# Ledger of designs, part 17: miniprotein binders against q9f7q9

Target 1, 364 residues: q9f7q9
Amino acid sequence: MSKKIYIGAMTGTSHDAIDISFLSIGTKIHLEYFHSIKFPKSLRLKVKKLIENNESSLSDLGTINKEIGFLFSKSINEAIGFSKIKKSSIECVAISGQTIRHEINKRFPFSMQIGDPNIVAKETGLLVVSDFRNMHIALGGEGAPLVPEFHNQLFYKARNPRIILNIGGISNYSFVKNRNDIWGTDVGPGNAILDAYCSDFLQIPFDKNGAIAAKGKVDHIELGRLLQNNFFKRKCPKSTGKELFNIKILSKKFLKKKAEDILCTLVEFSAKSIINSIHKNGHNNCDIVICGGGAHNKYLVKRISEMASNDIVLSSDLGHDVFAIESMAFAWMGYKRVSNEALIVQTSSKNVKGLLGSITKSKL
Short names: E, the ipSAE of ESMFold2; O, the ipSAE of OpenDDE; V2, 0.75 times the mean of E and O plus 0.25 times the DockQ between their complexes.

## First folded at step 10 (miniprotein)

Design h1 (at its last look DockQ between E and O 0.70; V2 from the best seeds 0.00; counts 0 for: pae E 2.2 > 1.5)
Fold by ESMFold2, look of step 10:
Structure h1 (fold): chain B 364 residues (1-364), chain A 81 residues (1-81)
Amino acid sequence: as target 1 above (364 residues)
Amino acid sequence: MGDKSIKVTFETDDKKTLFEIYWEVWELAEEMGYDVIVDIDGNELVVYVEAPSEEEAEKFAKELEEIAKKLGAKVEVKVEE
């Protein structure tokens, strides 16, 4: 009896990587193998320009859609080879695609991912599940975050509500309390503005452990101005991206200050955005488990811990697979889709259920 | 011509330590500007890197060994052909 394996492959991680998780799913969810590889520089630059310009010829867009499809295919086949997992045991591969636009707060909301699933199905020979976000949106959801139900699946315990806080470029959290229902939302900036400042002004990729920020003083005027952003006034669930939280929201006068004061203020902005949202939503009486790349910024974690009325909990409560959570979520959603099992879609009113993900095969 | 490919294997039976190694490896790769492959199977974390010079490959390998010492993990460094 061969073990059934489900693959999840995603881009948009904090490391500009393609993360690939291999799950077996029974009474427990088990991570059998994890493979992560850097997104190729030439394609990263093409995708960056496409997103930043918000403009392309239809021919160029069609071409890059195929190039990303081949990238996913090559990466998945490579991961299978490195894992030495038998290909015949693999039931499906779920792909995130590469998000190039995410526009929700409008009459015709949409999320656009590139990476042609037909190419992935052809080149891997596997059943492909893709395009989870647009059915989520069609059912009245935000299309992001997608992780709250997977967090619920992994971390639900009776009489033990908890928050799973992911600090990526944008921060999000899940409130894990109810076995058969979900709650989650984006909350504001994480590392995005911090890293952009380091890259653009200091020519370093990030502020390791927040060491520079720790030397600075908070600019309370700029902080107050940043916290007045209308995003923080929206009801949950809500979603956002780097288009809202980037260097351009910082005042010119603020950008003339010392680097340590700028980074100190940006850490405070991220920390306060997170904690204000948790407390405003009435989630004060449970543990916060911090994960994501921002969990390794010691100064940011310190500031969150000092502002929180909640206990901050070691990542060990996540079952030790925290490095792979997002790609595991895609593998799990692929499993749900090929099993014809609905997922919960959180909306601004009533949560609904639906089949997320499109199935693509190349062969009979 | 020095070798450009390095395989570094970390081993620990402490899953929390393995997670910390994962983040330290990615942070180091970002600081040094190298592209890596990271594979995780049970108690083992394997890093593959292709460096532009022998000097840079040795520098990266030494930093990975220091991560292992700091976190109390076994480490093996091999040049891959």
Scores: ipSAE 0.555, ipTM 0.850, lowest interface PAE 2.2, mean pLDDT 87
Fold by OpenDDE base, look of step 10:
Parts: sequence; structure tokens; C-alpha cells
Structure h1 (fold): chain B 364 residues (1-364), chain A 81 residues (1-81)
Amino acid sequence: as target 1 above (364 residues)
Amino acid sequence: MGDKSIKVTFETDDKKTLFEIYWEVWELAEEMGYDVIVDIDGNELVVYVEAPSEEEAEKFAKELEEIAKKLGAKVEVKVEE
């Protein structure tokens, strides 16, 4: 029998890419193929403007929603072509869409992902699963993190509790102790402030290996101030976004320091936020598995390692590509949805179960 | 002048090496301003780059060969017509 393939397609990782994972799901989850394509600069600028500008028209939103739908369609069809996987073996495509708003602290909480699933379904001719976050919210979750149950499925090891630490723009981790209990939280900044400083002040996309940061000294005054953020006082599980952790939170006095000292302090801020969260939740006595783009920052990983009492490995050391984990999670959530299998949703009171994602299909 | 496509294939049994290659390729592509596709199939990482000239494409390929050599990966470069 041909392997059943589930595609997950994601935008908004640590790089301006569309990540596309092809999963086979049987007794094991296996990444059969990974495709990463650069996000078109012209469309990236339109999305950035839409995120940053509160005066964006409904017409602009409608247009960009279609453009992102076509972008997903093109990228998925291209990925299928390169993979040499038969289209008839593909059961579904799960799409993250492009997040443009995530507003959970409102009377009517919502998360808005653009990328029209109807276009994706029509142009790929595949069943599309989308809009995971709004169902998560409807079930009493915060629409994030979505990955904890997938992390449990992928990384569970009997008698070996693990932290699965995703270092993206925001850092999040899942505590994987047993198969049936899921726990995950956002912890604070990942690489988003680092990359923003590099882009805005150094005209480089990021600090390669954290090599600039590694030459610097920590500004303990600024670090102390940053660690007083009200987000850290909230109980876990909790969600956050780049809206709380961006270059604007840095003091004008701090921004006058040497680049190496700034980046060193920002690495320390991310690392301490992670370690403090692990300690606060009592998760100190387990392995840390690092994934996401921030895993490439060797200095950040080193600082986490030096502050942790835990053994640290990359997800690659466990046979799982560091950069594919998020798109793989979408593929797996797609599988769950088309199989009519409920996912666990963490709420403020108790975990609940429900079907996540909307199905869009253009043909039988 | 038609964009020349280069296909660079890396091979390594070390997933850490594949990860390092992936990021080095992305960094190089960002520095050069190129559109890049990076595919991973098992132990192979395949890079497709569209460069504005043959000379730039060859330069990019040489830089990828140096990355491969530095990281201890096998590399094959093909110019796609």
C-alpha cells in the first residue's frame, strides 16, 4: 500500500520562508520530505504593512488573503513536484496561514491567519485543513501554543521526561512526561528582538552563531528591567507574541551601547526567560530538546546550557530536523482533523478535547 | 539574460551537519539577495538558486562548496539549463 502522506505548510518561522513538511503517519511519524522556499519580498512587505498598519483597508486585507492563498498553492505544488511523491498519496494539506493578528485578551478573542484555503484547495486539488487557532480559542484555549500534543507524540520516551523547547521569534516549550497529559507554554522572547536589532541597526538579517553577542557584556540594568515584564508574572500556560517582545521595549539608553553588548544582553534575556520559566514550573529534572531557528544561535544555546541543570540536545540529535518541527506539527494536526480525532486544548481551568481546523475541499 | 538555475546537492549522514548547511545556505542566499529553495530528503539537502548571471551562480556554488568542505559534507554542483 502506498504510504499516506500529510502535508503541513507554515509561514513565519525564524526566516522569511514557507516551510512544507511531508509526513507519513503510521506506527511512527516520519518526515518523508521537507521543502523550504523563500517568502517573496514584495508580498512580505505587503504583509508587514498589513500587520503594522491599523488603517489597512478591507480591500487590502481581501487582496492579500488571496495572494497568500496563491503563494501557499504555488509552494505546495512545487514541493510536491520536487518530492516526487504521488499526489494521489496525499491525504491533506494543513496550512498555518499568515498570522496578521492574535488578540486573545479581549471580550471576543480571535486569531487571524490569512491565506485563502479555497484557493489552496482549488489550485492543489487537495483537501485543505486551516484555521486551527480559532477553533482552539472557541474551545477555551488561547489559540497558542498548538504544538504541545504533537511534541508529546514525536518526543515521548518512557521514564525520560523532556522539555521540547522551540526557539522562534517567541520561545515556547512543551513538557513531555506522559502520553496522555499535555502541557505547553510560551516563555518569552526567542530571537525576534535579536533579529530586529540586527536588521534595524546592523543591516544584517541575524547575528550568525551569536558571534557578535559572544564578544559582548551583559547590561544587567537593562536585563533586570526587561525581566520585570508583566508577562513573566502571569501563570503558565500562557501565550504571547512579538507585540510584547520587540525592539520597542528596549530603553533608549541601552540602544546607545555597543552592538556586542546589546546582543549579549538580548541573548541573556532570552536564555534567562527560558530557564526562569522551566524553574518556575518545576521542570528542571529532564532533558531539553531544542528546535526552531534560534537553535542555530550557538551562543544562545550555550547560555541556555550554562544556566540549565539539564542535558541539552538539538532535535536533530534525535533524528528530527530542527527547522521542520512546526510544519510537521501542522501536517500532524491535519492528519488528526481528517481522521476525526480530537486534539487536547489547554484551557485556563482544564484540558478539553475537540476537532481543530476547518476542512476545505474543491472536489470529491 | 535568463536567470541561471544552479542545483547543489549536499550529502551527509549527520543531521547536525544538515542543519548547519541549511542555515549557511539561507544566510548566503540572504546576503546575495537570491531566491532559494532548500529541500531535504533523508541525508540529502538540495539547494536550488536562481542567480541573475552565470558568474554569480558559479560564485554562489563555490561558496556552497566551501561550506560543504568546512562542514565535511559531500557536494555536487549542477547547472540546470
Scores: ipSAE 0.554, ipTM 0.846, lowest interface PAE 0.5, mean pLDDT 90
ESMFold2 (binder alone), look of step 10: mean pLDDT 75; pTM 0.682

Design h2 (at its last fold request DockQ between E and O 0.91; V2 from the best seeds 0.00; counts 0 for: pae E 1.8 > 1.5)
Fold by ESMFold2-Fast, scan of step 11:
Structure h2 (fold): chain B 364 residues (1-364), chain A 81 residues (1-81)
Amino acid sequence: as target 1 above (364 residues)
Amino acid sequence: MGDKSIKVTFETDDKKTLFEIYWEVWELAEEMGYDVIIDVEGNELVVYVEAPSEEEAEKFAKELEEIAKKLGAKVEVKVEE
């Protein structure tokens, strides 16, 4: 009589957390429980060094891989305890891992997530699904974004084409017009550079509501320089990561400006990257549904709204928690993998189908 | 790590206990605003703490000893200059 439950756990959209969604899947997708657990600061700093530096010892990499595995395990077990959901009802947990590299524009493209699924399987006792991105790449995809098919399942509405805009560290959007037409792309920066500036220079995790940015003025010279990045010249669908969009792209002269002006400029950079991508792809005449952590940056949402000719709503206005959607997508992908059902992979020419995710279990 | 760093070694045969110590150390360090490096090898968990003063470092070490006592692990504290 109890529903089958699928768990998704990801390194969060809530700025510094592990986000965990519990889904039941029948005729409809239903979020049974959502839980967010803070990502420890010292482990975040280890991960940041891996992302920002070209070199790391293999020993350090192996160690941090295990540490992230234990973090996922603790977070999942805590969420199960708070959910009051019976463990016997849980079919699997799908984990995002922590992305430390995403390198697609090269001879041998790859994506690297850490968080040992063996530790997760052992410590939770659950079947674990991991490593969705490398099979996506092997099938001719960009490895990201993974959410477009899930967005289609969750947000499709007959006769109402929609843009589902996820503002995480990186911004991505899905174009949802027809139930079976899967299309999405990474756009460029979301919160990654904003949050890194706040952490590194202001000793705060993020600019709450964009209140600091709202007091500043745009540096149009730095903005113009940032928008000339070669990534923006690539055709869609495309992907990117924090290894490209981080504080190192900012000029030293710009970093000497007051915090309000820096954050104002970085908000404008994210907003213009988003709207320029939508415009370039011809998706101007669709409603925009915003989700991800950036949905709570009121100044960023205001700037996007002012630049857009589209009607804008938050996913929460449609009954879906803005922080939950990405972890829900992982839960759904876990469901597809354990059901031996293929996911749609966008390639440079045509969509293909494939099984995404590797299965690990410690028990029969 | 600063000149007055603390090294704390936890030892237990129970890997689940090492995991609980790992999590409580991270939570405590974040609550106190300290940067902590944790290494796990075999039955040992080693914590390196950079604290702004000797007094703060000693206080943090005592909190770590209480975690070990609560969870039934062996603990050794060494102040490194």
Scores: ipSAE 0.000, ipTM 0.242, lowest interface PAE 16.3, mean pLDDT 85
Fold by OpenDDE base, fold request of step 11:
Structure h2 (fold): chain B 364 residues (1-364), chain A 81 residues (1-81)
Amino acid sequence: as target 1 above (364 residues)
Amino acid sequence: MGDKSIKVTFETDDKKTLFEIYWEVWELAEEMGYDVIIDVEGNELVVYVEAPSEEEAEKFAKELEEIAKKLGAKVEVKVEE
């Protein structure tokens, strides 16, 4: 029998990229192919403007939703072409869409991902699974993190409890102890504020290896202020987004400091947010496996390691590509949805189970 | 002057080196302002880049060879017209 392939396609990684994972799912989860393509700068700027501005027209939102749908379609079709995987072996495409809002602390909590799944279904001719976060919210979750159950499936090792720490724009971690005990939370900032500072003030995409930050000194006043954010007082599991953790939270006084001191303080903010969350949840007595783009910030990883009580490894040390974990999670969630298998949703009370994601098909 | 496509294939024995290659390639592409596709299959990483000139293609290829050498990976560079 030909291997069944499940695609996961996502945006909003540390790089302005579209990441596309091809999974085979049998006795093991296997990454058959990974494709990463640069997110078009023109469209990135439109998305950035849509996220940063409180004002957008319904027309602009409608238009960009279509543009992102075409972008996903193009990128997925290209990825299929490069992979040499037969389209007939692909069972579905799970898409993250582009997150433009994540507002869970409102009377009507929502998470908005754009990228029209109808376009993706039409242009790829594949079954598309989308809108995972809003079903997660409807089931009493916060719409994030979506990955904890996948992390459990991928990283579970008997008698070896692990933290799977994803360092993206926002950092999240999963506690992987037992196959049936699914636990994960957002912890705070990842690299998003770092990269935004580099882009907006240094005209560089990011601080390579954290080398600028490594030369700096921590502003303990600003760090102390940042760590007082009400998000850190919330009980886990919890979610956050770039809406809460962005460059606008930095004080004008702090932004007048040296770049090295700013970046050093921001690394410390991410590192302390992670470690404080791990400690607060009583998960400090297990190995930390790091994945996501923030794993390449050697200074951030070093600071986490220096604050941690246990060994730190990259997911690559376990045979799992650091950069693919999130897109793999979407592919796996796509598999779960088309197989009619419920996912575990963490709520403020008891975990519940439900089907996550909407199915969109243009043809039989 | 026609855009030249460069295909660079990296081979490594470990996923850690593969991760370092992936990141160094992204960094280089961002620094040079190129659009890249990075594909990964097993321990092979393939980079596709469109360069505006042959000279820039050769320069990018040399930088990728230096990355490979630095990280202890095998590299094959193909410039396609």
Scores: ipSAE 0.741, ipTM 0.909, lowest interface PAE 0.4, mean pLDDT 92
Fold by ESMFold2, fold request of step 11:
Structure h2 (fold): chain B 364 residues (1-364), chain A 81 residues (1-81)
Amino acid sequence: as target 1 above (364 residues)
Amino acid sequence: MGDKSIKVTFETDDKKTLFEIYWEVWELAEEMGYDVIIDVEGNELVVYVEAPSEEEAEKFAKELEEIAKKLGAKVEVKVEE
C-alpha cells in the first residue's frame, strides 16, 4: 500500500534555517526526505529583534507573522518539489512556527510562535498542524521540550536507560527508561549564547569545533555568577528560551575579556548546566546520546564528556540523522494529531495526556 | 554572466560522515556568502547552490569536493542551466 507521509517544518535551527522532514510511520519511523533552507537575512534580523527587545510594535508583529507564514509555505512547497514525493501522499504538515516568547513561571503562562498557519494551509493546500506548545501549557505542562516522547519512540531499549541530550540553542534532555512514560526537561543554554557572541562580537556564525574556546581559560567568577540564574534552582520539568539565555546576561566586565576566554567560559557554562542537571536528577548511570547542532562542537562535547560519569555517544553512531531529529519530532506530532492520538504531557506532578496541535485547513 | 545553479551529491553509508558533511557544507556556504539548499535522502546529501558566475560555481564545487575527499565520501558535481 502507498506510504502516508507526514511533514515536520521547524525554525530556530543552528544555521538559522527552516528544516523540513518527511516521515513515513509504520512499525518504525523512517525519514524519507530532509530539506533545509536558510532564512532570508532581513527576516532573521526582524525575528532577532522581536526575541531580544523588551517592546515591539503590534503592527510589526502582525506583518512579520504573515511574512514567516509565507516563508514556511514557500519552503514546504519547494521541499515537496525537490523530494518528488507525491503531494497526494502527504497527510499533513506540522509547523513549529518561530518562537518569539516563552513565559511559563507566571499566573498566565504562555508561549508565542509566529508564522500564520492560515497562510501555510492556503499556500500549500495541505492540512496544517500548529501551536503544539499552548495546549501542552493549558494541560499543566511547560510547553517545551516537546521531544521526550519522540525520543522514546526512537531510542527506547529494554533494560537500557538512556539520556538523549539535544544541544540546540537551548539544551534539553530526555531520560528514556520506560516505553510508555516520559521524562524530559530543558537544562539551560546550548549554543545560543556562544553563537550570539560569535555573531555580534567576532562577525563569524559560530566557533567551529570550539577551536577558539579551546585556547581560552575559564573565568570562574563569571561562570559562578551565570550559574546563579534562578532557572537552575527550579525543579524539573522546566523550560526556557533565548529571551533568558542571550548575550545580555553577560556582565560588561566579562565582555571586555579575550574572545578565547569568553567562549571557553560559555562552553563551560553550557556543559556544567547539562551535567549539573543530570546529576541533580539522579541520572548518572546510563549512556548519554548527544544530538542537535551542538554535537558538532568537539570542544563542548569534550568538556561534557570530561565532566560526566556517563558514557557519551553521538546519535549518528546509532544510525540517526542528527540534524533532522527535531523536525522529525514535529512530523511525528502532526501524525499523532491527525490520527487523534494523545501525547503525554509531563507536568510538575503527574503526567497527563492530551491532543496537541491545532488543525487548519483551507478546504474540505 | 547570470547566476549558475550547481547540484553536488555526496554519498556515504556512514551517518556520522553524513552529519559532518552537513555541518561542513553549511560552514562553507556561510563563509563564501552563498545561499544553499541541503537535501538528504537515505545515504545521499545533495547541495543546491546558485553562484553569480561559472567561475564562482567552480570554486564552490571544488571546495565541496575537498570536503568529500577529507571525509571519505563519494561526490558528483552537476552544473545546472
Scores: ipSAE 0.608, ipTM 0.873, lowest interface PAE 1.8, mean pLDDT 88
ESMFold2, look of step 10: ipSAE 0.000; ipTM 0.244
ESMFold2 (binder alone), look of step 10: mean pLDDT 76; pTM 0.697
OpenDDE base, look of step 10: ipSAE 0.738; ipTM 0.909
ESMFold2, fold request of step 11: ipSAE 0.000, 0.583; ipTM 0.104, 0.863
ESMFold2 (binder alone), fold request of step 11: mean pLDDT 76, 76, 76; pTM 0.696, 0.695, 0.690
OpenDDE base, fold request of step 11: ipSAE 0.539, 0.730; ipTM 0.833, 0.906

Design h3 (at its last look DockQ between E and O 0.86; V2 from the best seeds 0.00; counts 0 for: pae E 2.9 > 1.5, pTM E .789 < .8)
Fold by OpenDDE base, look of step 10:
Structure h3 (fold): chain B 364 residues (1-364), chain A 81 residues (1-81)
Amino acid sequence: as target 1 above (364 residues)
Amino acid sequence: MKSIKVTFETDDKKTLFEIYWEVWELAEEMGYDVEVIIDVEGNELVVYVEAPSEEEAEKFAKELEEIAKKLGAKVEVKVEE
């Protein structure tokens, strides 16, 4: 029988890319192909404007939703072309879409991902799974994190509890102790504020290896202020977004400091947020597996390691690339949805189960 | 714009993803659009980069050759017309 392939495609990681994972799912989850494509600068600027400004027209939103749909379609078709995988072997494409809003602390909580699945379904000719977060919310979750159950599937080791720490723009972690006990939470900032400072003030995309930050000194006054954010007082599991953790939360007085001191303080803010969350949840005595783009910030990883009581490894040391994990999770969630298998949704009261994601097809 | 195709071959998956990262960082530093494809089973990584000039394309290719040498990978560079 031909190997069944599930594609996961996502945007909005720590790097400005579209990440596309091709999974074979049998007795094991196996990454067959990974494709990463730089997010087009022109469209990135349009998306940035939507995220940062509340003044987007409905017409602009509608247009960009289509443009992102075409971007996903193009990228997926290109990735399929390079993989030489037959489309007949592809069971589905799961897409994250582009997150533009994540507002869960409202009477009507929502998460908005753009990228029209109808375009993706038509242009690829594949079954598309989308809109995972809003079903997660409908089932009583916060729409994030979506990955804890996948982390359990990928990283579970008997008698060896693990933290799977994803350092993206926002940091999240899953506690992987038992196969059926799913737990995960957002913890605070990842690299989003770091990268924003680099872009806006230093005209560089990021602090390579955290080398600038490593020369700096922590501003303990600003760090103390940042750690008082009401998000940290919320009970886990909880979700957040870049709308809460962005450059605008930094004080004007702090922004007058040396770049090295600013970046050092921001690394410390991310690291301390992670460690404080782990300790607060009583998860401090287990291995930490780091993934996401923030795993390449050597200084951030070092600071986490120095604050942690446990061994830290990268997911790459376990045979799983740090960048592929999230797109792999979408591919796996696509598999679950098309197989009519319910996912575990963490709620404020109890875990529930339901089908996540909407199916879009253009043909039989 | 000139397109460069760079193919890396290695015997280990970890090295493939190390190459991916170094290539990605380099492309971001240069401000180039980059596409990276990893055949996990084939132990192959292919990079497509769009450079604004031939001279910049050649410079980028040389830096990729240095990455390959540093990480112990084979490298083939093709300029696509």
Scores: ipSAE 0.664, ipTM 0.884, lowest interface PAE 0.5, mean pLDDT 91
Fold by ESMFold2, look of step 10:
Structure h3 (fold): chain B 364 residues (1-364), chain A 81 residues (1-81)
Amino acid sequence: as target 1 above (364 residues)
Amino acid sequence: MKSIKVTFETDDKKTLFEIYWEVWELAEEMGYDVEVIIDVEGNELVVYVEAPSEEEAEKFAKELEEIAKKLGAKVEVKVEE
């Protein structure tokens, strides 16, 4: 009768939105309510500047950190109001914050998310769990992806290994085989370069269904050059971001080509990056479940399917809430943290367990 | 600016998810700010949209009605003032 609710709030990569999931967790994980709201344009521009230019005054950074904290707070309070869920039944809210930097391959690795959890705790009156990525890094992990253990919770099936392929701005996958262990990695570009090309050169937000790409021809010289990136040579687990996979990696000669040939080649780059990683890691003989915004790019899915030896299934066909998986993962990690249950952190050697997430309260 | 509330109702969670993606894609293509709310237990999706004029609001509402028709969902459009 007394249902306990866990909220996960995150900034998405598909829609520039704040996605908010409300979970009840018992023998089964149930999504009760979902709320998605567009990131205000002025804040998006400030965040874009921070990410792209890697520069800001300390004063501006401090101010933006508060603005994002208030945005999360407002969005969470709105979602609670619309849901009609009693605030007293909410055990915690887990927030991703807004990632502005993710720098792992260095002596002092770090990940930086803005959105002040003190503001969120004060404005919502709820227990807040935040900063999952830096404890992950401190325990020897990559800080991303965070979803593999949650993918196990949703998709594990005895004697039926599965690949859960998320095609967002950057593609990642989980190999779901063992109930009590995890495997996951970033694999390369998803939609990031495709969408950036459409926005910067075509003045459209994206190539709907890959229709423009489908008309083009692959530039095999540029494709070959792109696939030589050192990221693809690294051992898993690995993580990457838009700092490696953006318009600046494309040659000037390539950018003079027809838009359809450029987009066709970028689709091949994403598809080949994914399939090469699956083959290299020995995960050829299992089903691939596709989720994320890239699942709606028909041409990209077609190219993946044609390169794969695996059967392809959309996650929505399995009855899982594909639009909400990432925010659900944060709610679930919040649940784990307030329950004092460790999460599994994948490292380059032996996986470890640790308590992920910092707890912030404004009251007893 | 005109605010529109559009409510989709389905009997099928798969259709609900497809409406979600169609709405977001349409909003991005038309350059509108949207807020999407899903009551999973009720099989209901609500969209709040801010449009610059009544004419733009009507254009967007017509597109949302076409999405509902394509996907076999019930739809109700309300203009909020």
Scores: ipSAE 0.458, ipTM 0.827, lowest interface PAE 2.9, mean pLDDT 86
ESMFold2 (binder alone), look of step 10: mean pLDDT 75; pTM 0.679

